# VH-VL binders against q96il0: the designs that were tried, part 184

Target 1, 167 residues: q96il0
Amino acid sequence: APERGAERRDTAPSGVSRFCPPRKSCHDWIGPPDKYSNLRPVHFYIPENESPLEQKLRKLRQETQEWNQQFWANQNLTFSKEKEEFIHSRLKTKGLGLRTESGQKATLNAEEMADFYKEFLSKNFQKHMYYNRDWYKRNFAITFFMGKVALERIWNKLKQKQKKRSN
Key: E = the ipSAE of ESMFold2; O = the ipSAE of OpenDDE; V2 = 0.75 times the mean of E and O plus 0.25 times the DockQ between their complexes.

## First folded at step 6 (VH-VL)

Design rc4 (framework fv_ebronucimab; at its last look DockQ between E and O 0.01; V2 from the best seeds 0.00; counts 0 for: pae E 14.8 > 2, placed apart)
Fold by ESMFold2, look of step 6:
Structure rc4 (fold): chain C 167 residues (1-167), chain A 120 residues (1-120), chain B 111 residues (1-111)
Amino acid sequence: as target 1 above (167 residues)
Amino acid sequence: EVQLVESGGGLVQPGRSLRLSCAASGFTFSEYAMNWVRQAPGKGLEWVSYISGDSGDTSYADSVQGRFTISRDNGKNSLYLQMNSLRAEDTALYFCAKGTEYSRYGFDYWGQGTMVTVSS
Amino acid sequence: QSELTQPRSVSGSPGQSVTISCTGTSSDVGGYKYVSWYQQHPGKAPKLLISRVSNRPSGVPDRFSGSKSGNTASLTISGLQAEDEADYYCSSYTYKSTYVVFGTGTDVTVL
């Protein structure tokens, strides 16, 4: 039997191609976007023979995901609240009602809303700058441990191959 | 063997302060989040507060926000809860609970609790 | 600020199966959010029975199982034994204002 499906599908990243659903989980699994953060959580599998390095890497990845989800959940909430407050404040300043004649929420035009986006970005600049710094710091650490785990696995496989020749 | 031992409970009058301690052993304390969970007599469990391993992240239940302060001393393997402006509704058995390796996976080890009674 | 809803009491005869529900919202139980279950005997500290919806820690009998569907998590105790008479609590996390919320608790009585 030809290996048509395997050759044609081997271009995908290996981690995603071995992903199992939650009910039968055998590897890491990616869930749907979280309602508050809009980020897809990774559900990390814990193998029985996990090395100390592999454990440190998994813990760091999980902690980074929790930190990232918390940050974006809070920012999304803040954005929504401040947007509504901005619209209400500008309508009040202009002497306009909060609702149209049809009962819908009154809105601002695109030029007026651009003021909100500029103010929001300016107000949150420092917070996003520290987020970016911390994001890179965390991802550098993750990459470092990924490299250490990869070298550990190569070393172990070379030792196993040398032992097989002794029979 | 993981062990958590709470202390510092007692009888206090409303409006007074009390400081709870939890001595931890049998694990690398600084690597795990720690929690306080309370249970009023005859009632269910209520999460009170959380602190990350490096003390960089804390959170509180709305019922205690602004009155209670969680802290830890990783050099002494100790967790603390400073409780100010105590109210009768704070009367409960207070548990020290160790988070699992991942904070949302639950609390794998608990102490036996220390009783706080707020009454005149 | 949220609280997960559990039945106040459940009873069964030895050897029967009982199921405890834990109902919340899409923000605490629904989707792929994790739920934990705890057992508490009178005068004792809670004990973790189930983590990550259905994961059973070492030392927990396999007659305890967890599942989740929609906004409801379930703990099933098959082959009910006298020692299973206790209070049971579910818990989950939230990103709103707390990391953890507990259920209202369920008294399991073995008849």
Scores: ipSAE 0.000, ipTM 0.505, lowest interface PAE 14.8, mean pLDDT 79
Fold by OpenDDE, look of step 6:
Structure rc4 (fold): chain C 167 residues (1-167), chain A 120 residues (1-120), chain B 111 residues (1-111)
Amino acid sequence: as target 1 above (167 residues)
Amino acid sequence: EVQLVESGGGLVQPGRSLRLSCAASGFTFSEYAMNWVRQAPGKGLEWVSYISGDSGDTSYADSVQGRFTISRDNGKNSLYLQMNSLRAEDTALYFCAKGTEYSRYGFDYWGQGTMVTVSS
Amino acid sequence: QSELTQPRSVSGSPGQSVTISCTGTSSDVGGYKYVSWYQQHPGKAPKLLISRVSNRPSGVPDRFSGSKSGNTASLTISGLQAEDEADYYCSSYTYKSTYVVFGTGTDVTVL
């Protein structure tokens, strides 16, 4: 029985943006747009005296970023694949070749492509709804931890001022 | 091997209806456009009808427009031609013809045909 | 009415070359981009010889070739053989209500 070669589902490579900020950076860096997700990755600075709460916030931001990168990378890949399949199938149905007489890639007109976009959005509607829901949940959590970190920083500054006044 | 087998031909009176069938095998039926072509005795080839792989597009010769209906069942790998209001001029050998990878590139496989005779 | 005109008959001796013309009268600009040629022996189904003006399917001898100049497509049979005696039809897609048109057909006789 010939082993049906497992079609390697071209999973979008977990494209860890190879963007490395300068080693001496004391702030967050924004990288160029990722080639798959088209999202700009953020490299988070790690302070020497990072509090457990700051660390938790940083990790949550990082996880959320990775989640976003993966989602959009996969979505863009799926979109591109389905778009190409749609174009090919439509051209085939029309009896047109994949290339024009001039050797250019044959394309569909804007009206025909509108049908593809409508279908694609309809098909992926639920997926986008879940994404939006999870996006809000994650961002609310991040905002909440940002508030906690801000309060912690204020409290620490007040304690330091009191200690300086007592000496 | 690609095979196309036409059936349903016969002798009919003018004004009657007939349904032709074509059984396809040896290829992914739904991926190809299908056509009916006819040849009257001692005459040339005449294109009759076209249907796309997904049945989304159909076309008919002017001579049969409004009288003939092409359809397909991709689950049964079958092509059909419903012929209504038959005329003496419809007397011909009817071929089932498979489109190439693109419908406009011609027909790469043909059946042996089924004879339709319209006579009083 | 057939929009593609062919000569009624063409004859040649074994080993000679014969050419069949197919001239379109259609105002369809670009309609002849997809000219195909078919061979039909008596009592047999047509066989595809050439697609897309000059594309030869597998199993078709290289002595069959297709070309186009302006509104005239041509099928050339080089090294004519006795088995080449048949009817030949050109065909093309149209942008009109009729999706496909066939030529009037050419009877090729080997002398």
Scores: ipSAE 0.297, ipTM 0.705, lowest interface PAE 1.6, mean pLDDT 89
ESMFold2 (binder alone), look of step 6: mean pLDDT 90; pTM 0.930

Design rc5 (framework fv_ebronucimab; at its last look DockQ between E and O 0.01; V2 from the best seeds 0.00; counts 0 for: pae E 19.2 > 2, placed apart)
Fold by OpenDDE, look of step 6:
Structure rc5 (fold): chain C 167 residues (1-167), chain A 120 residues (1-120), chain B 111 residues (1-111)
Amino acid sequence: as target 1 above (167 residues)
Amino acid sequence: EVQLVESGGGLVQPGRSLRLSCAASGFTFSEYAMNWVRQAPGKGLEWVSYISGDSGDTSYADSVQGRFTISRDNGKNSLYLQMNSLRAEDTALYFCAKGTEYSRYGFDYWGQGTMVTVSS
Amino acid sequence: QSELTQPRSVSGSPGQSVTISCTGTSSDVGGYKYVSWYQQHPGKAPKLLISRVSNRPSGVPDRFSGSKSGNTASLTISGLQAEDEADYYCSSYTSDSTYVVFGTGTDVTVL
């Protein structure tokens, strides 16, 4: 039985955006769009006196970002691959060359490409539905923790004011 | 190995109809354009008809336009030529020809042909 | 239907080179980038020798070469062999309807 060569799933390299914010920055930084996901990475600031709740929020935000980056990097790679395969297949079935007389890559017309997009969206519909569901769940969780952190900060400020009045 | 086998040729009277078939094997049939080319006895090659891999595009020589219909069944790996209103000048050896991967205008594989004779 | 013009016959001795021309008119033939050449022995199906003016498929001897200059495509057979005695056809397409057209054919004789 010939060993079915494991299709090396070209996983998008987990290319951590090489964007490094300045070491002395006390703020979150937004990097340039990632070359694979086209999403702008956020570098989260880590306060010296980070509370456990703030840390949890930061980690949740970071995990959600990484999840988004990975999803879109893979989706874009899959899209590009399938698009190219579709174009090549369609050109071949039409008996057209892969290159024009000018040496440019042959392309399909807008109508033919519309069929590809419809098919691609249909094929990936469930995947996108799950993504959207998870995206909302994650963002609701983040929002909830943001609220908790806000309340904690208010409470700490009130305690500090009371201590200053008692001295 | 790529194989093309034509069938359906024979002797017919003028004005009658005939259907040619070509059975293809050894390649992904649906990925390639297919053609019919004919050769009258002692004459040169004459292109007859083209069909794209997905059947979305067809074309015909002026000599057969409106009389002949090219079709394919990708599930059966078969090419067809419906010939109506046959004329004496349609007498020829009919070849099934496979388009290349790069162009519909070149034919990399040919069948042995099937003879069509139109005579009163 | 427009035809490509070929010489009726070409002859050569074994080991010589022969060239077959295929000439179209600019008005009739618009797609010279898709010129193909075919060899046909008596009672046999045509065989592809050259595609896209100069592309040689696998299994075709390197002594067969294709070129183009202006509106004339050429097939050159170098080192002519007895087995090369056959009919040769060029093909291309018309600019108006993208129909495939064949040349008039050339009978190659080995002397």
Scores: ipSAE 0.073, ipTM 0.659, lowest interface PAE 2.7, mean pLDDT 88
Fold by ESMFold2, look of step 6:
Structure rc5 (fold): chain C 167 residues (1-167), chain A 120 residues (1-120), chain B 111 residues (1-111)
Amino acid sequence: as target 1 above (167 residues)
Amino acid sequence: EVQLVESGGGLVQPGRSLRLSCAASGFTFSEYAMNWVRQAPGKGLEWVSYISGDSGDTSYADSVQGRFTISRDNGKNSLYLQMNSLRAEDTALYFCAKGTEYSRYGFDYWGQGTMVTVSS
Amino acid sequence: QSELTQPRSVSGSPGQSVTISCTGTSSDVGGYKYVSWYQQHPGKAPKLLISRVSNRPSGVPDRFSGSKSGNTASLTISGLQAEDEADYYCSSYTSDSTYVVFGTGTDVTVL
């Protein structure tokens, strides 16, 4: 029996099903360290059925992440800028160029750099103290709302169980 | 569902004052920062002012600092911009813009704008 | 006050991709700063397309994507459609997080 050479024309999808994972299988995930702050960002999942309390918790976590990332990015920038200024000033005082004979940036030895590190820490002590205070305040608030969300979920389950038994 | 409706624009002489209002609905107004953004005819967008959800933090563009005052009434779901000592360069369409979350990640809903024209 | 630099215009044919750059400094686009993108049709209010550099809000087609490298953020429109013809603006908070800056705007033309 000879076969006929009929061509197919498919205007519809090839039969590959469109897949979207169930919303409950989606979670927050943690990305790689940010190159500026060196902190890992959390990528938050926003479920369709999020309660007002759950939304407040998520927004507080997002705001805290932004605040924390911004603080350390700014501190890293300030540290790098002041470090280079310190090196430049000390090289100039020593009568040395900003680059070695090989063309690389000249630098200072560890003992010379220790003066910079001490000065930087001293100048920024108050700023870091306020940061630590605010960090604790924010984490306390987050923990408090986590507890409230947990209680809300328990009570919703109890209400559903009561309603079914009464019917 | 989210609706922002600006009002209070008009034609005014330089040096005069106007008060813009923005009526909000469809969301929990007090939980979101609000902003004013303006656009001069044929020009780009310029941020004007910000106010936090609890009114505890405000900020202004340098071009309006000291002349404009942002405020809100969370009981009336309303945002305001008091504009004093108006100048020709303040001529623009003024938009009320809702922040996307407590943090300042962007403006997810905008009103249609109210036109302010400052001309002699 | 400062503006983020965008090309004045970008064009492409239907189905092609276009990329809009948004160049700033370490104080507004670089580092850990979040960048957002807006689409504005003539006579209309802006619409948020991209938040947090690459996050696409609900209802925005997946042909819009965002990225950032160094002090430059990018909006890419893949599979360009006629309705994508509009002005596009980037924006960011400044280093002190008390000011918002917008880009100069880019007119996208579909040929």
Scores: ipSAE 0.000, ipTM 0.474, lowest interface PAE 19.2, mean pLDDT 79
ESMFold2 (binder alone), look of step 6: mean pLDDT 90; pTM 0.935

Design rc6 (framework fv_ebronucimab; at its last look DockQ between E and O 0.01; V2 from the best seeds 0.00; counts 0 for: pae E 9.2 > 2, placed apart)
Fold by OpenDDE, look of step 6:
Structure rc6 (fold): chain C 167 residues (1-167), chain A 120 residues (1-120), chain B 111 residues (1-111)
Amino acid sequence: as target 1 above (167 residues)
Amino acid sequence: EVQLVESGGGLVQPGRSLRLSCAASGFTFSEYAMNWVRQAPGKGLEWVSYISGDSGDTSYADSVQGRFTISRDNGKNSLYLQMNSLRAEDTALYFCAKGTEYSRYGFDYWGQGTMVTVSS
Amino acid sequence: QSELTQPRSVSGSPGQSVTISCTGTSSDVGGYKYVSWYQQHPGKAPKLLISRVSNRPSGVPDRFSGSKSGNTASLTISGLQAEDEADYYCSSYTFESTYVVFGTGTDVTVL
């Protein structure tokens, strides 16, 4: 039985951006763009007295970020791969090599690449629709919890003021 | 004017090594692929090796694969062919050939060649 | 290795037209899209005559022309001159191969 060489699916390494903010940071940090997703990761600050609502908000933001990172990392890899395959196929059809005699990587013109982009977008249309839908759902949820946290903070400040007036 | 001048040929014994050089002038050397082509005495042309302008791509004929190494120094406008484990069948006039700008494999300029003789 | 086959020799009288064929193997039909032709005089380096089947570089006389039909490329020399007496080589490459292939060569004699 010929051992089917397991095509190592270059799974985008779930590389959590190794961006580590300074240890003494009291605020959220934005890292450089991730090499795979091209998205800037955010390192969320954890307050010493984090409320359950604040924690829930932070976790939801973190999960949404990770979801975005993974989606775009995978999408970019797929795009790059399919683009390369398209170029190679078209070059072959044209009777052209993968490199010019000057040693440059052979490329297609903008018109030919337009066909690739149209096809790629068409093929991935449904995927992008689901992404957009889920993106909105997640962001609405985040916004909702941001509102709750804001109200909680206001209420806590009012209680503290009342206690100081009673003493 | 484009000029290619080969050097480094000579008489060598089987199993020995030889390094050929080609000095290029009259064009932007780094912008063109370079090739080695050889011709045994009284025989036809045989492609030997290719190197891209940026040295990022190399190719070899089956007859020399694993024995010959093509390289270039763009700063010196020089092409090289390191030939190891030479055989009698490697006896030939070796030409340096310039690639064109529009094809994968084409030779618009040739040197005069350098003779390599492999004999016991 | 895929070989390009050429006639061993072709002869013609001054002023006549001669044609040299270059035929690839059936397995190479799709690979020889770009054929080059070279002229080599005795004791001289080859000279490019035709590139990309029919493209004639500057400085090459218009009496040299290239064509292709199916798996056979052809070099035509019109108005044969004494100076055209030389060896002629076709060359190409295949998509499946990283190799440049030369034809077997044709000796052109002017009678």
Scores: ipSAE 0.015, ipTM 0.562, lowest interface PAE 7.4, mean pLDDT 86
Fold by ESMFold2, look of step 6:
Structure rc6 (fold): chain C 167 residues (1-167), chain A 120 residues (1-120), chain B 111 residues (1-111)
Amino acid sequence: as target 1 above (167 residues)
Amino acid sequence: EVQLVESGGGLVQPGRSLRLSCAASGFTFSEYAMNWVRQAPGKGLEWVSYISGDSGDTSYADSVQGRFTISRDNGKNSLYLQMNSLRAEDTALYFCAKGTEYSRYGFDYWGQGTMVTVSS
Amino acid sequence: QSELTQPRSVSGSPGQSVTISCTGTSSDVGGYKYVSWYQQHPGKAPKLLISRVSNRPSGVPDRFSGSKSGNTASLTISGLQAEDEADYYCSSYTFESTYVVFGTGTDVTVL
């Protein structure tokens, strides 16, 4: 598996906060939070002579990251859409407009919004249970392959030591 | 080389049962989800069923729920579809398909299919 | 169970580009949903062309590309060749269900 990197190097001469992973990095990079999922993506390092087992591990990690990003991006979009619909419906019931007299977006107080949050959690409970189950399965598999890669690296070190002793 | 070979298709009467098999080779079978996809003559693709690598999770299309059972034997590298209470509408070419990684993100390898014909 | 809408047929001359649409809802195509594309020649099994919206598996020519905007995914074939004459299907994974849904299929004809 590639080493995990902790620090991004900007490869572009820019003052703008744009993610630019280094072209020649030998480490994984962690980027800024994704606009939709609010999760930080990992940009995985691909070594020149990646073993088949190391490739399998990297692909499992990449797929799991994409699955996780996809789940939370979709949940966040659904949450935002249903929140606005809830606010609109409650304002309409009260005979209020969508905008205040100053033109700002009308909203509900915290007690009124608590009803929305409880409804949202309740109807999404089963989906989140399936997500948790799949999350554990995926992370267990990743950990298992991390162990396999570690054993492969020990074997390579032993092979190198055996060659030194034979010389 | 990934290979998937379906077998067990044939002509059966409505209400009868049939069991399809898919022999897999060229990959670590237990690490991948497997699927059945069918195609009625002259029609499009219809997903039928899914089973996870560890057999801990299965799912079925509404059209076959309660009648079909997907299973696998990781010791024999084999996928199965038990089809009970067959109907004329189940007439199709049945494909065995390998999932990518852990999910339904894509079916990267397919068999050639085994034909099931349900008629009186 | 939902079904993704594709045009029934699309045609183009050799060397031109064609685009196949795959339209669904926010529950199957929209947002961060994954979409895959398959090519099927007569009498043959489907072949995966595109996974995860825009990823090309090894061995798929770079003239095939995928994209998604809103509730519509698109497969573009640039530089159309005679061998591209086939049926094409999209499919998606949804988090609100535990099943895969296929599109209606598109017959691509090279003139």
Scores: ipSAE 0.011, ipTM 0.610, lowest interface PAE 9.2, mean pLDDT 81
ESMFold2 (binder alone), look of step 6: mean pLDDT 90; pTM 0.931

Design rc7 (framework fv_ebronucimab; at its last look DockQ between E and O 0.02; V2 from the best seeds 0.00; counts 0 for: pae E 21.6 > 2, placed apart)
Fold by ESMFold2, look of step 6:
Structure rc7 (fold): chain C 167 residues (1-167), chain A 120 residues (1-120), chain B 111 residues (1-111)
Amino acid sequence: as target 1 above (167 residues)
Amino acid sequence: EVQLVESGGGLVQPGRSLRLSCAASGFTFSEYAMNWVRQAPGKGLEWVSYISGDSGYTSYADSVQGRFTISRDNGKNSLYLQMNSLRAEDTALYFCAKGTEYSRYGFDYWGQGTMVTVSS
Amino acid sequence: QSELTQPRSVSGSPGQSVTISCTGTSSDVGGYKYVSWYQQHPGKAPKLLISRVSNRPSGVPDRFSGSKSGNTASLTISGLQAEDEADYYCSSYTSKSTYVVFGTGTDVTVL
């Protein structure tokens, strides 16, 4: 049986996006960009008579989407937090406040920020290497099961065509 | 080896104040967010407060907002919790907890805790 | 503030597998959120067991594994041993990265 296993995505009425899935879609569909990862989720349809192979493929695609969203949301948040912490630390070391005398948020110049970007890239290199490896592994598995489902559906159509001729 | 040692707990009357300390060693203290987590006798874990490595961000559980203040001194490798207007419901073992390299990844080192008992 | 729902207790015989659920919402467990798991023996501090849903820190036996589906995270202990008898807590963050929530806790008993 099809299900919608998530809360409605109401964040706030004041200018924030709302996501409301179609009530009776019989196909997969693509929702709005996720707030934190900026990735567009696929919302999966669960048919009444889903085969074991079709179920395994759907679950693998769902798990891969969640994994991908988790990675990028955490990378985006980590980048933002570490950038701000780096700026605050360097401003403190220089004896400067967090705001300029004009009230604007104090920043570091491009040369100073280059040190942050270099450190961030180096620190996250191993995580990106593992992400790329896992991304290829997951997409290979998904492609493999898509092929198996396609063959299953072709076989079922031939079986149905043979039954009609014998009737 | 990473060590976190809490102190400052004790028996106190409702409405009074206590200040908890956590001495940190074995890591670069200023690079990690720190947390307080408490556990009432026979109960589960309750997160209390968070402070970023440079003290730029703090946050508090709703149950302690406005009464507790988290702070740190990176020069002394020390974390603090100022607890004002204590209530019986604040009775708990208070743990100092170190964040991992990234705050969403959990708490990788914990102290053994200091007991706070609020009783009339 | 919100709490994550865990079963109060779970039991198994040595060598069997047990699974502990941790149920929240799309705002704390679901979607892209990371879940951590902690083991706590009586009278001791909690120990980080699983980070980022399924990552096992150094020194944690490979019989501990984590997963997540929808708004439910799961900790599985395969090959249950006597020393696994403890309380287990899940943890996540809400929409803010600095606001942390713990599960209600699960008492694992080895029969």
Scores: ipSAE 0.000, ipTM 0.454, lowest interface PAE 21.6, mean pLDDT 80
Fold by OpenDDE, look of step 6:
Structure rc7 (fold): chain C 167 residues (1-167), chain A 120 residues (1-120), chain B 111 residues (1-111)
Amino acid sequence: as target 1 above (167 residues)
Amino acid sequence: EVQLVESGGGLVQPGRSLRLSCAASGFTFSEYAMNWVRQAPGKGLEWVSYISGDSGYTSYADSVQGRFTISRDNGKNSLYLQMNSLRAEDTALYFCAKGTEYSRYGFDYWGQGTMVTVSS
Amino acid sequence: QSELTQPRSVSGSPGQSVTISCTGTSSDVGGYKYVSWYQQHPGKAPKLLISRVSNRPSGVPDRFSGSKSGNTASLTISGLQAEDEADYYCSSYTSKSTYVVFGTGTDVTVL
């Protein structure tokens, strides 16, 4: 059976920095920037009396964060790889080695790199458009649930005040 | 269904100008890069020009550089090719070609083309 | 001169397999990572067959397959049919003066 060469999807290693907040934390924590995405992960606090609506909001925020982390980790990896390939290709075309006489990694000038950035952005334009679209959809959903949670909290506070006045 | 319809081709004299148009439908036009590709009679395909979805980046083949200008109107779902200083070697069927989700992965949809003939 | 060279013509009998090569002459090896293949019937627009060397879009028959080894990409047509008689073009992206380059084209004839 010929081994179907699994195209190794260059999946960024799912090594989301397991930033673990202190066990006794009663608030959300922001971790250091992830080494792949450069995004700061948020650890969401889970209250003991979390309402179903609050839980839904928290899960949606968590899922959105994970989606965002994965997107940028993959994007940054792709960028780094293509940048390196571009530099190597250009140096080769110029008849230059990958290393300078001093043993340093040979680099291209700012003008040559400007061409790379323009081309890279152009080639990835649609990917960014889809990302932006989905980003807005997710954030609108989050905002909507935030509003619902706020209303629920107001209602619960009003009920508690009424019960205290009746006793 | 994705549709691309080219127009504006015709017979022109050398040194004259012509403007091609491509009407796009069936997809979110602004999200995709667009290209012009031409084919001279009995010859192979030749890439002519590229434009990004946001018009922020354009590229041209050496054969048309400085003479042709690619542009787009995302509000009208239209792609354009302004061709100046036309030459006999510009005689070809000009295709509008849609970029894939990643521009570098090829052209997934093509128009039927519009014929440009440059002849004295 | 095209940076991608294809054989001028390839022929085969119905049911046979034929392979079209696309060889890059450019030192820009990076551009050949994203080879596409197109089919063009006489008087018709090109149709995308293969993207990203081996990716087959929906609606393209399984008998079409793409591969790459070094600087040579290949399109294989298995179980050749009369309808496969057409011109075939490879394409890639380059970091040189041209953004996109097409192969010289191959005429496939079914005998």
Scores: ipSAE 0.011, ipTM 0.561, lowest interface PAE 9.9, mean pLDDT 85
ESMFold2 (binder alone), look of step 6: mean pLDDT 90; pTM 0.934

